# Ledger of designs, part 49: VH-VL binders against Transcription termination factor MTEF1, chloroplastic (MTERF1)

Target 1, 262 residues: Transcription termination factor MTEF1, chloroplastic (MTERF1), of Arabidopsis thaliana (Mouse-ear cress) (q84x53)
Amino acid sequence: AGETSDTGILFREKLIYLQDLNVDPHKALRVNPSLRSAPISSVVSVETLLSSTGLSRPAVGRILDMFPDLLTSDPESEILPVLRFLSNEISISEQDIPKSISRCPRLLISSVDYQLRPALTFLKTLGFVGRDTITSRNTVLLVSNVERTLIPKIEYLEEGLGFTREEVAKMVVRSPALLTYSVDNNLVPKVEFFIEEMRGDVKELKRFPQYFSFSLERKIKPRHRLLKEHGILMPLSEMLKVSDGQFNHWLLELRLRSAERR
Below, E stands for the ipSAE of ESMFold2; O stands for the ipSAE of OpenDDE; V2 stands for 0.75 times the mean of E and O plus 0.25 times the DockQ between their complexes.

## First folded at step 20 (VH-VL; framework fv_libivirumab)

Design M05 (from N03 with heavy chain I50G R98K, light chain A60F; at its last look DockQ between E and O 0.63; V2 from the best seeds 0.00; counts 0 for: pae E 2.9 > 2)
Fold by OpenDDE, look of step 20:
Structure M05 (fold): chain C 262 residues (1-262), chain A 124 residues (1-124), chain B 112 residues (1-112)
Amino acid sequence: as target 1 above (262 residues)
Amino acid sequence: QVQLVESGGGVVRPGRSLRLSCAASGFTFDNYGINWVRQAPGKGLEWVAGISWNSGSIYYRDSVKGRFTISRDDSKNTLYLQMNSLRTEDTAVYYCAKHPWIFTGKRTFAFDIWGLGTTVTVSS
Amino acid sequence: DIVMTQSPLSLSVTPGEPASISCRSSQSLLYSNGYNYLDWYLQKPGHSPQLLIYWGSYRFSGVPDRFSGSGSGTEYTLKISRVEAEDVGVYYCMQALQTPFTFGQGTKLEIK
């Protein structure tokens, strides 16, 4: 009766601790059943390691809530290798490690040997080396499946748009986010619009890969429509890099000038 | 068992040099930052120097800067403290103490394991 | 350097009674991540220091639950709910916020 009472008390303490971390205990227990028998020290150990990177306690809580399996992970064998990989192989600074983790918590549950390192190797072939190496801003590429996610994008750019491997490499290095966009839902529609509606030259996409980072519906189409109505042609970079205010101002000025010439 | 064992202490005259060693066992040595902490006879604890897990960061207290050098050999699981130009005020028991994790930088949250200490006496 | 000030410097306690040690820092030890970078150590007579509390209130593994740490900013307290004979020694607070790490003067705990 005493042991059972003690176990119950300890369990309650653990739940309270999780709540204090803003981790949903019910979700955590459902996703990670081993958490039920794990001591609080295990959770604290993981928290301590993550926090030691510079992560805020709220950030740690969010990460642990997102990935409850981490709560019973072995810090030395499961988490530390990822941190070491980021530091040693990616050369991310200590200051940027918490930023990387915060932006891409999935790093912590990814295998170095089977996911992160292979991804890095592949990315290096695309030109992510030296000054163009992976940074805290694009670590999501390390957790991307090479065969299922990255390669199809490369193939689309090569085969679909007719770019060479070298050209594609330059594009993705300039705009790493390109490798995070859906081919079917983002790249293809934007290309189609550019070619069919804007009657653009595909070579311009090569020069301005950032085109794909802009919203088709909220930015590209509306601005194009306005320009078209006024018979104005401009490069994609000029069209899209400016703020809405700047764009409107520019458009107004153009209209005024045109009116003065008439 | 996790253990740190200091050695190299002794009696020396002012201006002389000593090299302390701290041998680590029972844990992955290159995963942790390690520090030297000293204690003069009958006095409190004083942090001396620290080195990060990858030797990328090294720190000293001002009074030992330029005289002491902290280093590590991961292949030998050993921490070192080269002490040059020793002064009488350097007389102390020297402890090696490890951090719990790798990313401590200028900040840490604990020394979780301490050695037994080695005695350094600087006297004329 | 951050100056750490402990009080009292000595404490005599009857076994079974509670004890409290204060530690003050010259600047806040609360970091932007929400943790207080303060540690408590015990050095038993003839032994090396041992970690009791880290981050102000986290009890280190193996440390009895009669030990507790509290505080934030510049004021911290170590409490022993029921002092035992084995608790005799010198207690140190240490700021771990920045190098150089600095210790308090130490508090000697004796049994009456």
Scores: ipSAE 0.524, ipTM 0.792, lowest interface PAE 1.1, mean pLDDT 92
Fold by ESMFold2, look of step 20:
Structure M05 (fold): chain C 262 residues (1-262), chain A 124 residues (1-124), chain B 112 residues (1-112)
Amino acid sequence: as target 1 above (262 residues)
Amino acid sequence: QVQLVESGGGVVRPGRSLRLSCAASGFTFDNYGINWVRQAPGKGLEWVAGISWNSGSIYYRDSVKGRFTISRDDSKNTLYLQMNSLRTEDTAVYYCAKHPWIFTGKRTFAFDIWGLGTTVTVSS
Amino acid sequence: DIVMTQSPLSLSVTPGEPASISCRSSQSLLYSNGYNYLDWYLQKPGHSPQLLIYWGSYRFSGVPDRFSGSGSGTEYTLKISRVEAEDVGVYYCMQALQTPFTFGQGTKLEIK
């Protein structure tokens, strides 16, 4: 059976309620037209569920403004299963559930059966287990599609760079952010610069996968240029992990030692 | 129909034990936090204990700590209150009361479904 | 423990007239997350309590719109805009901010 539409007075009360939560009512109605006919009690039930996790009222408002489709979701059949998954299958503590949601609100609109659990199962095959299990800090990996997103990144590291499955698994477990980078817009350009311009050995990328977390234009290229200008060789970790001040200090120290040898 | 039905009340002497049960039906029991609330004869309501949806958080009023144990068996859709070392001041009607959603912390905001109550009488 | 003081403790109302019940807490029930942790319950004669209002002002589903809650911090009010015979019973406020959750003494509402 379909929901009965609200009267004009009740519809205005719904708009006022949304404004009080800092949810843009016109955006919400554009994104989710079903909101027009939803009873206010159903809409409020979503707020009560989200608040019961420990989220603040402002955080609830931000999430609902970001994902207005939640306003007409059935909390028991569409939202609670996500919370149950986080608690039971990821083993996130009750205190950390709101942090996980705030860090990745997209979890709330994700299918447990068709998205979250398949992603978890795949990540476990890579070694996200035991000490290295998924935590509230990296649940963003669970909203990535296995076939369209995660596997292509693994395949690039295996086939494109010549690493074994086992080596790639160790890399991503050590540096989970690798699975958040675009192959085409991040991994490829940084690998191309490393091989072609820096003339680097891909084994160094295996040892220091954090290379991909640094800006190509603002950090990698400028620091490489300075090292090349002075004929200095420096491991990626020493080149990239330090502040500009520390890098300049190390560069000066190495230049002085090189000059003494000559 | 969402229902909570208490059982296990009775008349006991001080120092004895009772175990109360609260049977839930009509909803997915393990999605919700649940509490025990009591009402002494002719008196007001008094919260006793609460348990979160996954048993990760458990709270008691001070006067029952160490004597009462709240627990849940999600496979049986049942909330329990094990009441040891009963005192005459524990005499009351005991209600179970459901939180509308999960109970993940120290605070709550609504007991939306209450049971019918079961009577515990502690007298010599 | 947070002490909840309810006033009046007894109230006789002519049918159709408004009623107002106040509840004061010994400390603020407005938490930093933006919610007031105050509930109102009605216990009709011979029945279990039933929820009327939560978070100070949110009316529970199915509760008639003649019931409204207001207030914040330490002072809260339940109002019935037009009392009906079915409203007879004992009204309780409860703070749900921290354990032990505590109730007011109750307000007995009677029809004159």
Scores: ipSAE 0.569, ipTM 0.826, lowest interface PAE 2.0, mean pLDDT 89
ESMFold2 (binder alone), look of step 20: mean pLDDT 91; pTM 0.941
ESMFold2, look of step 21: ipSAE 0.467; ipTM 0.774
ESMFold2 (binder alone), look of step 21: mean pLDDT 91; pTM 0.943
OpenDDE, look of step 21: ipSAE 0.411; ipTM 0.750

Design M06 (from P06 with heavy chain I50G R98K S104T; at its last look DockQ between E and O 0.65; V2 from the best seeds 0.00; counts 0 for: pae E 3.6 > 2)
Fold by OpenDDE, look of step 20:
Structure M06 (fold): chain C 262 residues (1-262), chain A 124 residues (1-124), chain B 112 residues (1-112)
Amino acid sequence: as target 1 above (262 residues)
Amino acid sequence: QVQLVESGGGVVRPGRSLRLSCAASGFTFDNYGINWVRQAPGKGLEWVAGISWNSGSIYYRDSVKGRFTISRDDSKNTLYLQMNSLRTEDTAVYYCAKHPWIFTGYRTFAFDIWGLGTTVTVSS
Amino acid sequence: DIVMTQSPLSLSVTPGEPASISCRSSQSLLYSNGYNYLDWYLQKPGHSPQLLIYWGSYRASGVPDRFSGSGSGTEYTLKISRVEAEDVGVYYCMQALQTPFTFGQGTKLEIK
């Protein structure tokens, strides 16, 4: 009767602790059943390691809530290798490690040997070589499936757009976010619009791969419509890099000039 | 069992040199930052130097800068403190103490494991 | 350097009674991540220091629950709910916010 009471108390304490971390205990227990028998020290150990990277306690809580399996992970054997990989192989600074983790918490639950390192190897073949090619902003590429996610994008750019491997490599290095966009829902529609509606030259996409980062519906189409109405042609970079205010101002000025010439 | 064992202490005259060693066992040595902390006879604790897990960051207290050198040999699981130009005020028990985690250069905390200490006496 | 100040410097306690030690820092030890970088250590007579509390309130492994740390910013307290004979020694607070790490003067705890 005493052991059961003690176990119950300890369990309650653990739940309270999780709540304090803003981790949903019910979700955590459902997703990670081993958490029920794990001591609080296990949770604290994981928290301590993650926090030691510079992560805020709220950030730690969010991550643990997202991935409850981490709550019972071994910090040295399961988490530390990822951190070491980011530091040593990716050359991410200690200051940027928490940023990387915050942006891509999935890093923490990814295998170095079976996911992160193979992804890095593949990315290197695309030209991601050097300390500044993979940063805290694009670590999501490391957790991407090479065969299912990355390769199809490369193939689309090569086969769909007719770019060479070298050209594609240059594009993705300049705009790593390209490798995070859906082929069917992002790349294809934007290319179609560019070619069919804008009557653009596909070569311009090589020069301005950032085109794919802009919203088709909220930015590309509206601006194109306005330009078309006024009979104005401009490069994609000029069309899309400016703020809405700047764009409108520019358009007004053009209109005024046109009116003065008439 | 996690253990740190200091050695190399002794009695020396001012201006002389000593090299302290700290042998680590029972844990992955290259995963942790390690520090030297000293305690003069009858006095409190004083942090001396620290080195990160990858030796990328090294720190010293001002009073030992230029005289002491902290280093590590991961292949031997050993921490070192080369002490040159020793002064009488350097007389102390020297402890090696490890951090709980690897990131000594950013925001480390606490010393979770301490050695037994080695005594350094600097006297004329 | 951050200056750490402990009070009292000496404490005599009857076994079973509570004890409290204060530690002040010349600068806030609260970091932007929300943690206080303040540690408590105990050095028993003839022994090496041992970690009791880290980040102001986290108990180290193996530390009895009668030990507790509290505080934030520049003011911290170590409490022992029921002092035992084995708790005799010198207690140190340490800031771990920045190098050089600095210790308080130490508080000697004795049994009456």
Scores: ipSAE 0.567, ipTM 0.805, lowest interface PAE 0.9, mean pLDDT 92
Fold by ESMFold2, look of step 20:
Structure M06 (fold): chain C 262 residues (1-262), chain A 124 residues (1-124), chain B 112 residues (1-112)
Amino acid sequence: as target 1 above (262 residues)
Amino acid sequence: QVQLVESGGGVVRPGRSLRLSCAASGFTFDNYGINWVRQAPGKGLEWVAGISWNSGSIYYRDSVKGRFTISRDDSKNTLYLQMNSLRTEDTAVYYCAKHPWIFTGYRTFAFDIWGLGTTVTVSS
Amino acid sequence: DIVMTQSPLSLSVTPGEPASISCRSSQSLLYSNGYNYLDWYLQKPGHSPQLLIYWGSYRASGVPDRFSGSGSGTEYTLKISRVEAEDVGVYYCMQALQTPFTFGQGTKLEIK
């Protein structure tokens, strides 16, 4: 009709729809005020598109709750271009598209022209090509800003560790997670501890970049302290790749072998 | 303005061939999976064949498999059904119908836009 | 093939009164992703089919709110809260879970 009661009924239907999808309606309206005036049919069309990729309804709900601006997006002009980018330019199979989205939902709100394609172009200059190309497992790299996040990480590895650009590119291509770590909160503190406290050789970080994936406070520092107390030297891979139980077992075995000779 | 228009129907003898076309306008054709659905005179609806947005998945009902070929030409916004070895049981109105979005495997929903239909009659 | 069975096969309704059509499937249409793969279509006399309901209960764009769908698994219902003259035609349910996609036999709705 056009009466206030009809408008209230239609608005309540939209809230019920959002609740059934596990989208917080108050958060969604706060983050995306345009949702108040949006027809429910256009909001539902976004669910329809996302589900057509193979995403489950709970996954669709989680994505829309994370990014309520999608609820008023035009599916054909704003969401489909991301899906076609993943399919055509990254060459992710239709089976793997929902996995890539689930791993990195932020892809769906990222500009293909201003974010995703520039990031892909930059990553290709590092060697993410051929058999080393971007896959559904590391599309998170595409949502990182080239100038403000990716380049500073590359530059820190060059300047902070004394590696050539070629060496850094090879490290990053073989261990892409390295580009996901914060310079200030991860790379710097772990390099400082490795050089200053562990007295390590920087070449070992090149061979074992997984060092940066381990907790400085919960794993690196405690294990280093125990090895130092017993005068034991270990490669980073032997020190860090094992469980706490296995590490303590090996430490005990080394101590017992030392005591037998004394 | 969104439209699907079938053509190529006619009267043919059993064993002959016929090619149906479905011309699409008013939407981005290569974003969508498209199907053929038929309706024999006085009967219900019967799905015949489907093709995904990139032609990577193609499906047929068993009774037409090996005789019919579905294809698409995205540069012409056109869906085709090549029907060989026609039988009297193939007599029907043939509709093209599109899915709302991309076709991901054989689980899908809805035919949201249907064509007007084209009549195929197979008789001696 | 998934067999779809509609009931009733014909229905005669006084204008302004409700109507209800049932559809049963030989297998569950509720997939593990949380969606029911059941559509409802109306074919008005002399016209091609038009989508009314998808995923069991989602109303297609432009469909009046007097149409509603419900059900899950193997049993689904289409309801018309107040039948109008324009609602006459044949109603079909269809499963979209797996190929071949299959329709019910149709329910012819007429005005008394």
Scores: ipSAE 0.381, ipTM 0.719, lowest interface PAE 3.6, mean pLDDT 88
ESMFold2 (binder alone), look of step 20: mean pLDDT 93; pTM 0.953

Design M07 (from N03 with heavy chain I50G R98K F103Y; at its last look DockQ between E and O 0.63; V2 from the best seeds 0.00; counts 0 for: pae E 2.1 > 2)
Fold by OpenDDE, look of step 20:
Structure M07 (fold): chain C 262 residues (1-262), chain A 124 residues (1-124), chain B 112 residues (1-112)
Amino acid sequence: as target 1 above (262 residues)
Amino acid sequence: QVQLVESGGGVVRPGRSLRLSCAASGFTFDNYGINWVRQAPGKGLEWVAGISWNSGSIYYRDSVKGRFTISRDDSKNTLYLQMNSLRTEDTAVYYCAKHPWIYTGKRTFAFDIWGLGTTVTVSS
Amino acid sequence: DIVMTQSPLSLSVTPGEPASISCRSSQSLLYSNGYNYLDWYLQKPGHSPQLLIYWGSYRASGVPDRFSGSGSGTEYTLKISRVEAEDVGVYYCMQALQTPFTFGQGTKLEIK
């Protein structure tokens, strides 16, 4: 009766602790059943390690809530290797490690040997080396499946757009986010619109791969429509890099000038 | 069992040099930052120097800067403190103390394991 | 350097009674990440220091629950709910916010 009472008390304490970290205990227990029998020290250990990287307590809580399996992970064997990988193989500074983790918490639950390192190897073949190496801003590429996620995008750019491997490599290094976009839901629609509606030259996409980072519905289409109505042709970079205010101002000035010439 | 064992202490005259060693066992040495903390006879604790897990960050207290050098040999699981130009005020028991994790940086949160200490006496 | 000030410097306690030690820092030890970078250590007579509390309130492994840390900013307290003979020694607070890490003067705890 005493052991049961003690176990219950300890369990409650653990739940309270999780709540204090802003981790949903119910979700955590559902996703990670081993958490029920794990001592609170295990949770604290993981928190301590994550916090030692410079993560804020709220950030730690968010990460643990997102990935409850981490709550019972072995910090030395499961988490530390990822941190070492980021530091030693990616050369991310200590200051940027918490930023990397915050941006891509999935790093912490990824295998170095089976996911992160292979991804890095592949990315290096695309030109992510030296100054163009992976940074805290694009670590999501390290957790991307090479065969299922990265390669199809490369293939689309090569086969779909007719770009060479070298051209594609240059594009993705300049705009790493390209490798995070859906082929079917992002790349294809934008290319189709560019070619069919805008009557653009595909070569311009090589020069301005950032085109794919802009919203088709909220930015590209509306601006194109306005330009088209006014009979104005503009390079993609000029069309899309400016703020809405700047764009409108520019358009207004053009209209005024045209009116003065008439 | 996690253990730190200091050695190299002794009696030296002012201006002389001494090299302390801290041998680590029972844990993955290269995963942790390690520090030296000293205690003069009958006095309190004083942080001396720290080194990160990869030796990328090294810190000293001002009074030992330029005289002391902290280093580590991960292949030997050993921490070192080269002490040059020793002064009488350097007389103390020197402890090695590890951080719970890899980062030393400017901020930490604990020394979780301490050695038994080695005595350094600087006297004329 | 951050100056750490402990009070009292000595404490005599009857076994079973509670004890309290205060530690003050010359600047806030609460960092932007939400943690207080304050540690408590105990050095028993003839022994090396041992960690009791880190981040102001976290108990180190193996530390009895009769020890508790509290406080934030510049004021911190170590409490022992029921002092035992084995608790005799010198207690140190330490700021771990920035180098150089600095200790308080120490508080000697004795049994009456």
Scores: ipSAE 0.444, ipTM 0.767, lowest interface PAE 1.3, mean pLDDT 92
Fold by ESMFold2, look of step 20:
Structure M07 (fold): chain C 262 residues (1-262), chain A 124 residues (1-124), chain B 112 residues (1-112)
Amino acid sequence: as target 1 above (262 residues)
Amino acid sequence: QVQLVESGGGVVRPGRSLRLSCAASGFTFDNYGINWVRQAPGKGLEWVAGISWNSGSIYYRDSVKGRFTISRDDSKNTLYLQMNSLRTEDTAVYYCAKHPWIYTGKRTFAFDIWGLGTTVTVSS
Amino acid sequence: DIVMTQSPLSLSVTPGEPASISCRSSQSLLYSNGYNYLDWYLQKPGHSPQLLIYWGSYRASGVPDRFSGSGSGTEYTLKISRVEAEDVGVYYCMQALQTPFTFGQGTKLEIK
């Protein structure tokens, strides 16, 4: 017969176990009330499954703290199907599965049938196949809803910037991070600054989509102001791909050359 | 009922071959890593070989490497050990032993289900 | 190969009394991922081994709470708080850190 784990001593042992794993027990109980009556052996079975993938104990703790509902999941019926999907349908190696989970723990709480597979199917239509297939590094794309998240981002690049569907597909396959950026909070503000303040050509954004990975306030705006102050024109890639030290060193050299010519 | 049952043992002379089978029942076989462990008469336990859930990782002890081959047929829920070029020191009871979850490679933990064992005797 | 050394090799215990078995490894079994890769097994006379403890201190499902494991690094201890007649058999530690996985020599537990 199963042992109830909500007695004073057994419950306290469960809380100590969670604290040792760096899981906040008050948050975990609030988010997942079923945890209160769950046997500690059931909770530990989730740790053992996650660790068997190759995850470190700190990584297991972080995942369980982020998603306490996992603490009462049935590993075989609710977690293993995700691992089998990653292994069989995406063909992620045993060595890379823990990296994929660490980078995107939300995979473990995502429906294979209603979320992961539909996202994979859609991404394949864009060209995420062969050399460009989804890897352990970009499985975060699989937790994005096709209709509410992925399609709107494709539509902004197509309709908002004037690119063809073929061009957009090639852009996102080459730079998958584009599908992770918010339209309203990232793409739009950076496009507006590029067009209105930098007076740029939208086609340069197609050539250098990495523009969207740089901070607007901490890198794009400050470097543009410095170049404008000194009357220097520079392609986005040269402007943005170097460290602050390298950028400032190059800028100083150009200013010295200008003074020597005068 | 979760169960592992070994078969295929027997008495053979040195240099001969045997194929051991380990039939699994009562659980989803392809979710788990499986190992062979042996025990010589009157002696302790000795790990022989292991295979991961998807056969992506396979390991052997050095004394059997090149002579023994571990494999699994998930459609038949069966683990195999092909033993070639048998030596007298291979005489033992052979157990299959299941990892509770995915066997991920060089490290493991917790052989939670063991078979009953099958006896291999190598003598002249 | 990691050498596992058990002590004692034989132990006679009065029913109801505690027992302690130690296991020493030739190198640390605490891996950088935070786990101690040491298991304890009991092989009762005429039976297959059964898991008692994994990762040094985690008790396997269905194992009575009178069994506990402790230790880290190179030294590990299995404790039985009150020995019962059913605890008779040979106890093995096993390092599971790297292949070949290796067992200690065994400790035979008998009732006095």
Scores: ipSAE 0.556, ipTM 0.820, lowest interface PAE 2.1, mean pLDDT 89
ESMFold2 (binder alone), look of step 20: mean pLDDT 91; pTM 0.944

